VHH binders against Aminopyrimidine aminohydrolase (tenA). Designs and how they scored, part 2

Target 1, 224 residues: Aminopyrimidine aminohydrolase (tenA), of Halalkalibacterium halodurans (q9k9g8)
Amino acid sequence: MSFAASLYEKAQPIWEAGYNHPFVQGIGDGSLEKSKFQFFMKQDYLYLIDYARLFALGTLKGNDLQTMSTFSKLLHATLNVEMDLHRAYAKRLGISAEELEAIEPAATTLAYTSYMLNVAQRGSLLDLIAAVLPCTWSYYEIGVKLKGIPGASDHPFYGEWIKLYASDEFKELADWLIQMLDEEAKGLSSKEKAKLETIFLTTSRLENEFWDMAYNERMWNYNG
Below, E stands for the ipSAE of ESMFold2; O stands for the ipSAE of OpenDDE; V2 stands for 0.75 times the mean of E and O plus 0.25 times the DockQ between their complexes.

## First folded at step 1 (VHH)

Design c11 (framework vhh_gocatamig_d2)
Fold by ESMFold2-Fast, scan of step 1:
Structure c11 (fold): chain B 224 residues (1-224), chain A 127 residues (1-127)
Amino acid sequence: as target 1 above (224 residues)
Amino acid sequence: EVQLVESGGGLVQPGGSLTLSCAASGFTFSSYALAWYRQAPGKKRELVAGITSGGSTVYMDSVKGRFTISRDNAKNSVYLQMNSLRAEDTAVYYCARETTYSGKLFWSGDYTPFDYWGQGTLVTVSS
């Protein structure tokens, strides 16, 4: 069994809980309140900024020019293409440019991105891959499952989101990360593999916390 | 430097055929999706056909069954075989290369996951 496949199996209870979360199910059946999706979009805008920093770290930690080039292209696309597209999508959802500029990070957003950046900055390329792969892989699986629901892809707000994550291009990104994880994990000790498993499962759980945060429109537990 | 160069455009009668070619350089061709877009006078640019790095294809409804997109990774080239051409197919045709993106980013209705464009090649369908 490949290392990525073993991590996939261990993550299934967590990813299935995520798929069954009311936020995700509400995207699929179109019942999710617009305000909850707007909250998600605002927090994801902040997440996206830190996600760009992860690709910068991937560029730095790449062990060959091809890997460095790929992460550099992901960084460029995130900062110069995807940020513009995210702003356009947010506007169509009724989120003003002023609102995007004024977004404060929720505790969950800060915990998620800070964990990933700490793991990536202090660790190896493999630690970075283990941290980022769960969201890429699980989002593809969610996208494909939701696309299978009649009418889901035609929703005015949620249809585009579903089609994005169900795309062949998104699958190829997930496959590339899986291949890198398996290749880079060759020759690792049981202790080193256990550390990567902890990272993989931790970001899987943080993604479930992100769904829950958005569904409850939660900033902080006790203030804001 | 990323470069895309289209060729194969020209004048053709209704019902005729043309093959467009796109020669790519400056990137690892086999790793990227590529697409053909077209723009008719006074219209916005629209996606005609796309092909992923894995070989999956997508087509605009009006060209399904008439156009075929293909790629040759050994030649760093993408092709658009156009059959049963109609007057409405008259446009400048552009080759485009996929953007690389994060799975956490949201898609807009205007999203074109293609960031590098060729100069275009004119296709005119008339008697």
Scores: ipSAE 0.000, ipTM 0.178, lowest interface PAE 13.7, mean pLDDT 83

Design g01 (framework vhh_gefurulimab)
Fold by ESMFold2-Fast, scan of step 1:
Structure g01 (fold): chain B 224 residues (1-224), chain A 123 residues (1-123)
Amino acid sequence: as target 1 above (224 residues)
Amino acid sequence: EVQLVESGGGLVKPGGSLRLSCAASGRTFSSYAAAWFRQAPGKEREFVSAISWSGGSTYADSVKGRFTISRDNAKNSLYLQMNSLRAEDTAVYYCAADRSLYWGSSPTEYDYWGQGTLVTVSS
């Protein structure tokens, strides 16, 4: 079993809970209220800004030009392709440019992106990959599963989201990260592998918290 | 896997318009990021415009406001509408696509390329 495959198996109970979350199921059957998806897109906008910073950090941690170029490309794409998608959905949801600029992060968004940035800044390129991979890999699996629901990918509002994450192009991004993780992990100690596992499972859990936050439109639980 | 063929180039006077087309064959084009690049005589290949899988677009400063990139996924085609053409727009125009969801502004970021179509802007 490859190292990535072992992480995949350990993450299954967490990813299964995510797939079964009412937010995700509501995308698949078309029943998700637009207000909940709007909340998700606003928080995801902030998430993507930090995700771009993670790719910038990947560029700095790369020790060869090919790796640096790949992360530079991911950074550029995040700032343009993903933001283009957010602009398209913002228009369809009636979110003004003023409203987009006024988005404040929810507690869960702060916890998720701060954890990833902390891990990436203090750790190795592998620590960064372990932090990022659960999101990319699980979204691809969610996309494929939702695309398998008759009519889901043809939905006038959620169809584009499903098609993006089910795409072969998105699969290739996940495959690239999986391959790099497996190649680099061959020389690691059991202790180092355990650290990567902790990072992988932690961001897997934070992803589930992100779904739950969006479904409940929750900013702060107690103090505000 | 995907093959790109450009068309629509030709001779046009300054201030004129041209519409370039790029036909894709092989794998489905709809999820690909796509771009137009150009190479003027004696110069290196430069970025013109790009379009994401979702239709979001970006432009080089030199063409912004004059050129419009678009795609028709049902026809597996990419277009570049060029208005208010200038002598400096004279170049061979290349269609490019990346299997990745992501585009870039560097030629090295694209895996699939067409053969090019010549656009000459002169009297």
Scores: ipSAE 0.000, ipTM 0.126, lowest interface PAE 16.0, mean pLDDT 84

Design g02 (framework vhh_gefurulimab)
Fold by ESMFold2-Fast, scan of step 1:
Structure g02 (fold): chain B 224 residues (1-224), chain A 122 residues (1-122)
Amino acid sequence: as target 1 above (224 residues)
Amino acid sequence: EVQLVESGGGLVKPGGSLRLSCAASGFTFSSYAAAWFRQAPGKEREFVSAISSGGSTTYADSVKGRFTISRDNAKNSLYLQMNSLRAEDTAVYYCAAGRWGYTLRTDEYDYWGQGTLVTVSS
């Protein structure tokens, strides 16, 4: 079993819970209220900015031109492919450029992106890959599963979101991260692999918290 | 052959009423959301009203309280009851049908009618 395959298996209970979350299921059956998706898109805008910064950081941490090129392509996909979809949805929802610039991060968004940035900035390239891979990989898996629901990809509002994440182009991004993880993890000790596993499972859990935050339109858990 | 055919347009005095009809054929109308759009001379096509396959309705602010959209799935028909008509309501009115709910965007509708002219003038 490759290292990435072992992480995939360990993450399945977490990713399965994410797929079964009412937010994700509501995208698949078309029942998700637009207000919840609008909240998601606003928080996702902030998330994608930091996610792009993580791929830029990966380019800086790369030891060779091939690694640097791969992270450049991941950065490009985030800024141009995912953000293009985001801009299209913002127009449909009537969200202005001024409104996007004024968005404040929810507690969950801050926890998720701050955790990834802290891990990536303080750690190795492998730590960065372990932190970012769950999001890219699980979104592809979700996209493929939702596309399999009759009529889901034809939905006028959610169909394009499903199609993007189910695409072969998006799969390629996940494959690049998986290949780098497996190649660079060769020769690591059990203790070093356990650290990467902790990072991978932590961001997998934070993604589930992100779905729950969006579904409940939650900024902060306590008012005090 | 898929068709949407509008009828009921005509000349009406300000403050008057008019009922538009749209007859659908060649597809399962009851499974589609339907909408009315209008285009006045020299202006862009604008959203007027929409109704889901289940009967939920949405209206543009300019017509809310004056216009009522309805459907009769047994007759494969869409209707727009227009009350308290104003000169600015003068336009060609189009009916449209879309497979998965409804939006304000013209590019998300699968089928369109030919249009029916409504003129509000004395």
Scores: ipSAE 0.000, ipTM 0.107, lowest interface PAE 18.2, mean pLDDT 86

Design g03 (framework vhh_gefurulimab)
Fold by ESMFold2-Fast, scan of step 1:
Structure g03 (fold): chain B 224 residues (1-224), chain A 123 residues (1-123)
Amino acid sequence: as target 1 above (224 residues)
Amino acid sequence: EVQLVESGGGLVKPGGSLRLSCAASGRTFSDYAAAWFRQAPGKEREFVSAITWSGGSTYADSVKGRFTISRDNAKNSLYLQMNSLRAEDTAVYYCAAKHGSYFTLEPYEYDYWGQGTLVTVSS
């Protein structure tokens, strides 16, 4: 079993809960209220900006040109492929560029991106990979599973989201991160592997909090 | 690997219509996202419209409501229906494609380009 495969198995209860979340299931069966998806897209816009910064940090932390090139491609995909989908949905939802720039992060969004940035900035390249991989990998798996639901990828509104995350292009991004994790984790101590596991499972849990935040359209837990 | 050839350009009066076609050879368009860009004299190449491999589309604000992008994967073709043409639509129109499901708005991110077809809207 590769290290990434071991992390994958440990994350399954968390990822399965995410797949079964009403937000995700509502995308698959087309029943998700557009207002909830709009909230998701606004928060995800902020999330992707920090996710891009994480890939830029990966470029800086890379010890060779191949690693730097791979993180450059991940950065490009986030800023241009995923953000292009965001721009397309923003147009369909009537969200102006000014509205996008005025978006404030919800507590969950701030916790999620701040955790990843803290881990990446203070830690190693492997810490960064462990922090970002759950999102990329689990989204690909969700996309493939939802695409398998008859009619889901033909939905007038959610079909394009499903097609993006189920795409071979998106799979390649996950595969690159998995390969780097497995190559760089060779020779690590049990203590170092346990640390990476904690990071991987923490961002997996934060992703479930992100689904729940979007479904409940929640900014802060106590006051506005 | 794909080669793109545009056609359908020409001279029209303001308010007129044109339909541009882009024929692909090599691989089928079903593997590619595609876009139309244009370049007016003395200007940079600008985004006009884009379409995912499955038909989802987006438009520049300047053409929204007037232009319609479409594709026919069985015929390896991309189209741009241009209605209510204005003098400022005068440009060389380029067909562009990138491997993968989703488009981008940036010209430098497209791998395959046609030679361009001139559209002149007489003022």
Scores: ipSAE 0.000, ipTM 0.130, lowest interface PAE 15.3, mean pLDDT 85

Design g04 (framework vhh_gefurulimab)
Fold by ESMFold2-Fast, scan of step 1:
Structure g04 (fold): chain B 224 residues (1-224), chain A 123 residues (1-123)
Amino acid sequence: as target 1 above (224 residues)
Amino acid sequence: EVQLVESGGGLVKPGGSLRLSCAASGFTFSDYAAAWFRQAPGKEREFVSAIYSGGSTTYADSVKGRFTISRDNAKNSLYLQMNSLRAEDTAVYYCAADTRPYWTPSTKEYDYWGQGTLVTVSS
């Protein structure tokens, strides 16, 4: 199998736990309390800012113009497509653009984005790809699975979120990252592949922590 | 219902060229990953080439530079252009498609397969 296929199989128990999390299931069956989704959206807005920085860093680390162009497209999608959706949801929830910019990060959000930024800034292009790919790939899978629930994509509030992440356009973003991972991983040692696997599984686990944070509306465990 | 039908196989001499076609019904190739695999007598099925939903392609080292995978969205067909054919390219060639999210094109575990088309390279 390809390296990406190997990582995908190893991540399945983690991604399956994420899909089965009550936050994700609550989006699918429409039962998720809007307050929890609002908390998620606020934290995800901060997450997307750093995620965009990671794609900008990928543009900088790219060894050729094609790689740079691909990361430029990933950056554009994050800043303009996903952020536009977040602003639309914020408006429906009564949150202004100014209020979104004033959001305070939760401990889990800081841990997740700081881990990715540390890995990407200190490491190789492959380290960056391994760190960011789980989020893009697993969100597409979640979107497709939720779209398969009768009536879910037609939900007045959650339907738009489901449709975005289940879209062919979003699938293409993940496909680009998967293709780059497989091409760039050719010829790597077992030790180098093990490092990439650790990064991939770590951000997969941090995503589960992110769902749990949002469901419990948790900022800090010690200081309120 | 997903169906894949291969055509274009046949007998060809070493150094010759052949173009395989795969017609799809029940899904659109542009929406999913698709691949060509081959199986020589007495050997396991092996990966030949794949095209991702976004259009990027990958090739097995044994065929890189000689084979080209492509698709025609208007005809909903997948193609494999085979040039500089060798005796060791003799095999049954299978078209495969994966309608599952982000399944990797280079694996043997595709969810839909055609019946195969025989390519014989012999003098």
Scores: ipSAE 0.000, ipTM 0.156, lowest interface PAE 13.8, mean pLDDT 85

Design g05 (framework vhh_gefurulimab)
Fold by ESMFold2-Fast, scan of step 1:
Structure g05 (fold): chain B 224 residues (1-224), chain A 125 residues (1-125)
Amino acid sequence: as target 1 above (224 residues)
Amino acid sequence: EVQLVESGGGLVKPGGSLRLSCAASGRTFSSYAAAWFRQAPGKEREFVSAISSGGSTTYADSVKGRFTISRDNAKNSLYLQMNSLRAEDTAVYYCAASYRGLWYPTEQSSEYDYWGQGTLVTVSS
């Protein structure tokens, strides 16, 4: 069994809970209130900025030109493809360019991106890959599953989001990270693999917190 | 500045075939989505087909199974193979490209930044 495949199996209960979250199900059946999706898009915009920094850090941590090139492509996809797409999509939902520039991070957004940056900064290239892969991989899986719901991909607001994450282009990003994980994990001890598993499962759980944050439109858990 | 130039339009009988081409200038074309739209006389512009950089496609229900969109990224070119043409396919066909980071196929004309001048397709006996 490949290492990535073993992580995938262990993450399934967490990813299933995410797929069954009212936010995700509301995208699939078209019932999700527009305000909740707007909140999600605003927080996701901030998330992508830090996600881009993680890929830049991956480029720096790469010990060969192939690895550096792969992270450069992931960085390019985030900054020049996915970020531009988020701006274009936000306009369709009535989110102005001024609003995007003025977004403040919610507590959950800070926790999620700060965890990944801390793990990547203090750790190895493999720690970084384990931290970022769950988001890319699980979004592809969600996109494919939602695309299978009759009428879901035809929805005026949610259809394009579903088609994006179900796309072959997005699958390629996940495949690059999976391949690097499997190649770089060769020769690791069981203790080192357990550490990577903990990182992978932690960011999987933080993604579920991200869905819950967006559904409840929650900035801070305590206001005072 | 980017310029798109369509070619391949003309008069064809019902049941016939035509292949449209669109040539684009620019080094970034291969990274972005491209699409075909059409406008019949007295009607609004409608979506026909779109293709991503990686080759993922989407089609309007009216053309699905009859038309095939493709691209040649090395030549900065977009194509539309039209088979089993019908009178209702008569329209000016426009190619469109998004150069602002849109990499997935979309039906929304507002997401395309650059448009060609159009090429006329007439299906009549």
Scores: ipSAE 0.000, ipTM 0.156, lowest interface PAE 15.9, mean pLDDT 85

Design g06 (framework vhh_gefurulimab; at its last look DockQ between E and O 0.01; V2 from the best seeds 0.00; counts 0 for: pae O 14.2 > 2, placed apart)
Fold by ESMFold2-Fast, scan of step 1:
Structure g06 (fold): chain B 224 residues (1-224), chain A 123 residues (1-123)
Amino acid sequence: as target 1 above (224 residues)
Amino acid sequence: EVQLVESGGGLVKPGGSLRLSCAASGFTFDDYAAAWFRQAPGKEREFVSAISWSGGSTYADSVKGRFTISRDNAKNSLYLQMNSLRAEDTAVYYCAARTGQWYLTSADEYDYWGQGTLVTVSS
């Protein structure tokens, strides 16, 4: 079993819970209230900015041209493919440019992106890959599963989101990260692999918190 | 000014093939996703196929396996290879492009449109 495959198996209870979350299921069956999806898109806009910075940081941590090239492609996809879908949804939802620039991060968004940035900036290239891979890989898995629901990808509002994350183009991004993880992880000790597993599972759990935050439209857990 | 010009339409018998071309001027396909839509007499505009800036593609179920979308950025052109044509494929075919890299399937997302080229599949 490859290292990435072993992490995938360990993450399954977490990713299955995420797939079964009412937010994700509501995208699949078309029942998710647009207000909840709008909240998600606003927070995800902030998330994607930091996610892009993580891929830029991957370029800095890579010590060969192939690794740098791969991270430049990941950065490009985040800024120009995922953000392109964001612009389309912002238009459909009537979100102005002023509203996008005024978005405040929810506690969950801060926790998620700050955790990844801290891990990546303080750690190795492998730490960075372990932190970012769960989001890209699990979104592809979710996209494919939702596309398998009859009529889901043809939904007039949620269909475009499903199509992007189920796409072969998005699959390729996940495949690149998986290949880099497996190649870079060769020869690591059990202790070093356990550290990467902790990072991988932590961001997997933070993604579930992100779904829950969006479904409940929650900024802060306590405002008192 | 941005302009898209379609060519290659015509009369063809059922089972035949046609290759549609779309030439862009005033902008480059390098920055844009592009698509083919069609409109049969008395019907609304229907999605046919779309291609991202990097060549990834998607197809309507009615044409999947029979039509192939492709692009040539050096020639600033979009193509639709149509095989195994059916009477139901008779329509005016429109080339469309949008600001952005991802290939959305709704006509409302496309900013630039050609004038259309007629494809008639008849014995």
Scores: ipSAE 0.440, ipTM 0.748, lowest interface PAE 3.1, mean pLDDT 91
Fold by ESMFold2, look of step 2:
Structure g06 (fold): chain B 224 residues (1-224), chain A 123 residues (1-123)
Amino acid sequence: as target 1 above (224 residues)
Amino acid sequence: EVQLVESGGGLVKPGGSLRLSCAASGFTFDDYAAAWFRQAPGKEREFVSAISWSGGSTYADSVKGRFTISRDNAKNSLYLQMNSLRAEDTAVYYCAARTGQWYLTSADEYDYWGQGTLVTVSS
């Protein structure tokens, strides 16, 4: 069993809870209230900004030119492709560019992005990969499962979300991160692997907190 | 003016191969996702293959393993290598591009279309 496969198995209770969350199920059956998806899209915009910063850190921390080049391409794709698609998609949902630029992070968004940035900035390239991989990999898994629901891909708003994350291009990103994790984990001690496992499981849990935040349209529990 | 022009269609026997080309002009091709669609006589236009700005690709199940999409951004060109052709591959093949760099598989997502090139697979 590869190291990534062992992490995948350990994360399954967490990822299954995410798939079964009312937010995710509501995307699949089309029942999710538009306001909850709009809240998600606003917070996800902020998430993508820091996600791009993780790829900038990956470029900085890469151990050879090919790895640095790949992270540089991912940084470019996030800033100049995914964020343009996100803005166009937000416009179709009735979210103005002014609203997107004025968004403040919810407590959960801040915790999630700050955790990933702290791990990546203080740690190794492999710590960074372990932090980012659960969201990439679990979104692909969710996209594929939801695409299997009759009519889901044809929904005028949620269908594009499903098609994006079920795409072969997104699968290739996840596969690349998985392969990098497995290659770089060769020769690590049990203690080092346990640290990576903690990171991987923590961001998996934070993803579920993100679904729950969006479903409840929650900025802060107190004074928010 | 944005233009997409297909070429390379023709008549071929089952089991044969063809290579389709699509020449793009009037825009920076490498900023766009591109795709091939086809329409058989009496059928709806159906997805064949798509490629993102960076070369990531996807295929309809019916062509997976037999067709290969590729792009050459320096030549503003999209290609479809079609191997092991079958009679059911007979169709007019269309080149398409969408604003934005990520591919999607629905024809409604594509903004620019060529006029098509006919591929006929028959004895």
Scores: ipSAE 0.000, ipTM 0.170, lowest interface PAE 13.0, mean pLDDT 87
Fold by OpenDDE, look of step 2:
Structure g06 (fold): chain B 224 residues (1-224), chain A 123 residues (1-123)
Amino acid sequence: as target 1 above (224 residues)
Amino acid sequence: EVQLVESGGGLVKPGGSLRLSCAASGFTFDDYAAAWFRQAPGKEREFVSAISWSGGSTYADSVKGRFTISRDNAKNSLYLQMNSLRAEDTAVYYCAARTGQWYLTSADEYDYWGQGTLVTVSS
């Protein structure tokens, strides 16, 4: 069993809970309230900004030019393509560009992205990959599963989201990260692997927190 | 039989602290979202705090920064730590659970209720 496979197995209870989350299920059956999805899109905008920063760190942490180049491409794509698509998508949902720029991060969003950035900054390339891989890998699986639901991908609000994460392009990204993890994890000690496992499971849990945040439209627990 | 039993209520002075507990039985608590509601005399029942299966929580504006909701799945219990108590916090406090893992703020969304525990804040 590959290292990535072992992490996948360990994360299954978490990922299963995520897939079964009413937010995700609501996307699939079209029952999700629009306001909750709007909340998600607004916070995801902030998430994507820090996500791009992680790719920049990937370039910095890369051990060879090919790896560095790939992360650079991902960085460019996120900043110059994905972000525009997100804005356009948000606009179709009634969220203006000005509103997106004015958005404040929810506690969960801040915790999630700060954790990943912290892990990536302080750690190795593998730490970064372990942190990012759950959102990529699990979203692809979710996308594929939801796409299998009749009519789900045709939903006027949520269909595009499903198609995006179920896409071959998204799969390729997940596969690349998995491959990188497996290759670079060869020869690691049990202690090192345990650290990566902790990171992987932590961001997996943070994904569920993100679903929960969106579904409950929760900003902060202790707003003054 | 599904049961929720609150405890920990009592008389406390303004500025004081109190910790409420809710013991669940007849179901696996970790599969449920949980919440605290309160009802003052002559007033409607109002939302206080809720917590999802994952530990995500929310609070009414009136209690933010003062109250903390938590759960212990191993003990099948829900808690409400109340600090800096005020006279307006005086009410019967109810714990509630819903079959969904995610919390909502409407009382109508919760399936199971305790009998309540009285909290009186008075000088």
Scores: ipSAE 0.000, ipTM 0.251, lowest interface PAE 14.2, mean pLDDT 92
ESMFold2 (binder alone), look of step 2: mean pLDDT 81; pTM 0.823

Design g07 (framework vhh_gefurulimab)
Fold by ESMFold2-Fast, scan of step 1:
Structure g07 (fold): chain B 224 residues (1-224), chain A 122 residues (1-122)
Amino acid sequence: as target 1 above (224 residues)
Amino acid sequence: EVQLVESGGGLVKPGGSLRLSCAASGRTFSSYAAAWFRQAPGKEREFVSAIRSGGSTTYADSVKGRFTISRDNAKNSLYLQMNSLRAEDTAVYYCATGKSFYGTQLESYDYWGQGTLVTVSS
């Protein structure tokens, strides 16, 4: 099977736990308290800024114009499509642009984005792809699963979030990263593949920590 | 140059139906999000319905079950089938398309038609 397919299979227990998290299930059944989603959107705003920087870095690390163009499109989707949704929700929640810019990152947000940036800055293009792919791919899978719940995508507050991540267009972003991963992974040693697997599974686990952070509205684990 | 031209507006009685059309030139609806917005006299422009490049649709609560958005990629046209029309549906209806493949907010759309007037009155 392809390398991406093998990583997908190994990540399933982690992604399944994420899908079953009360935060995600609360989006699907409409029961999630708006305050928890507001916390999520604020932290995700900070996350997406660094995620965009990762795609900009991918453009820089690309060895050909096709790879550079693909990362430019991923960067555009993050800054314009996903941030569009965040701005819409911020408006509904009465959050100003100034308030969004003043948001402090939670410990989990810092851990997640710092891990990805460290891996990407010190490593290869392939290390960067392994770090960012779990978020894009798992969000698409979550979106599709939630859209399958009768009435979920029609919810007045959560429906737009579900529809964005379930879209064929969002799937295309994941597909681009999967194709690059499989093409670039040809000829790698077992040791190199193991390193990529560790990166992929680590960011998959950090995503679960992100859901849990948002559900508990927690900034720091110890505030003494 | 991107141009959107709406047609199909007019006077209709409460409970009646109208089908609005929007013809695009300079870009294809199949590659971008497209939407209908409306503006009633003295009110701000509000979202009515959207269709994303992948074909998924969204409706404002006020029109859900009564209006249907669709597109014909071969004709590069966007449609809004309006059924069970109410006096409150009276507005200028605008066709819009954005640079992204997704969006339901006014700010997500950068190309707009001139608008077509729909009057629901007995």
Scores: ipSAE 0.000, ipTM 0.164, lowest interface PAE 13.4, mean pLDDT 85

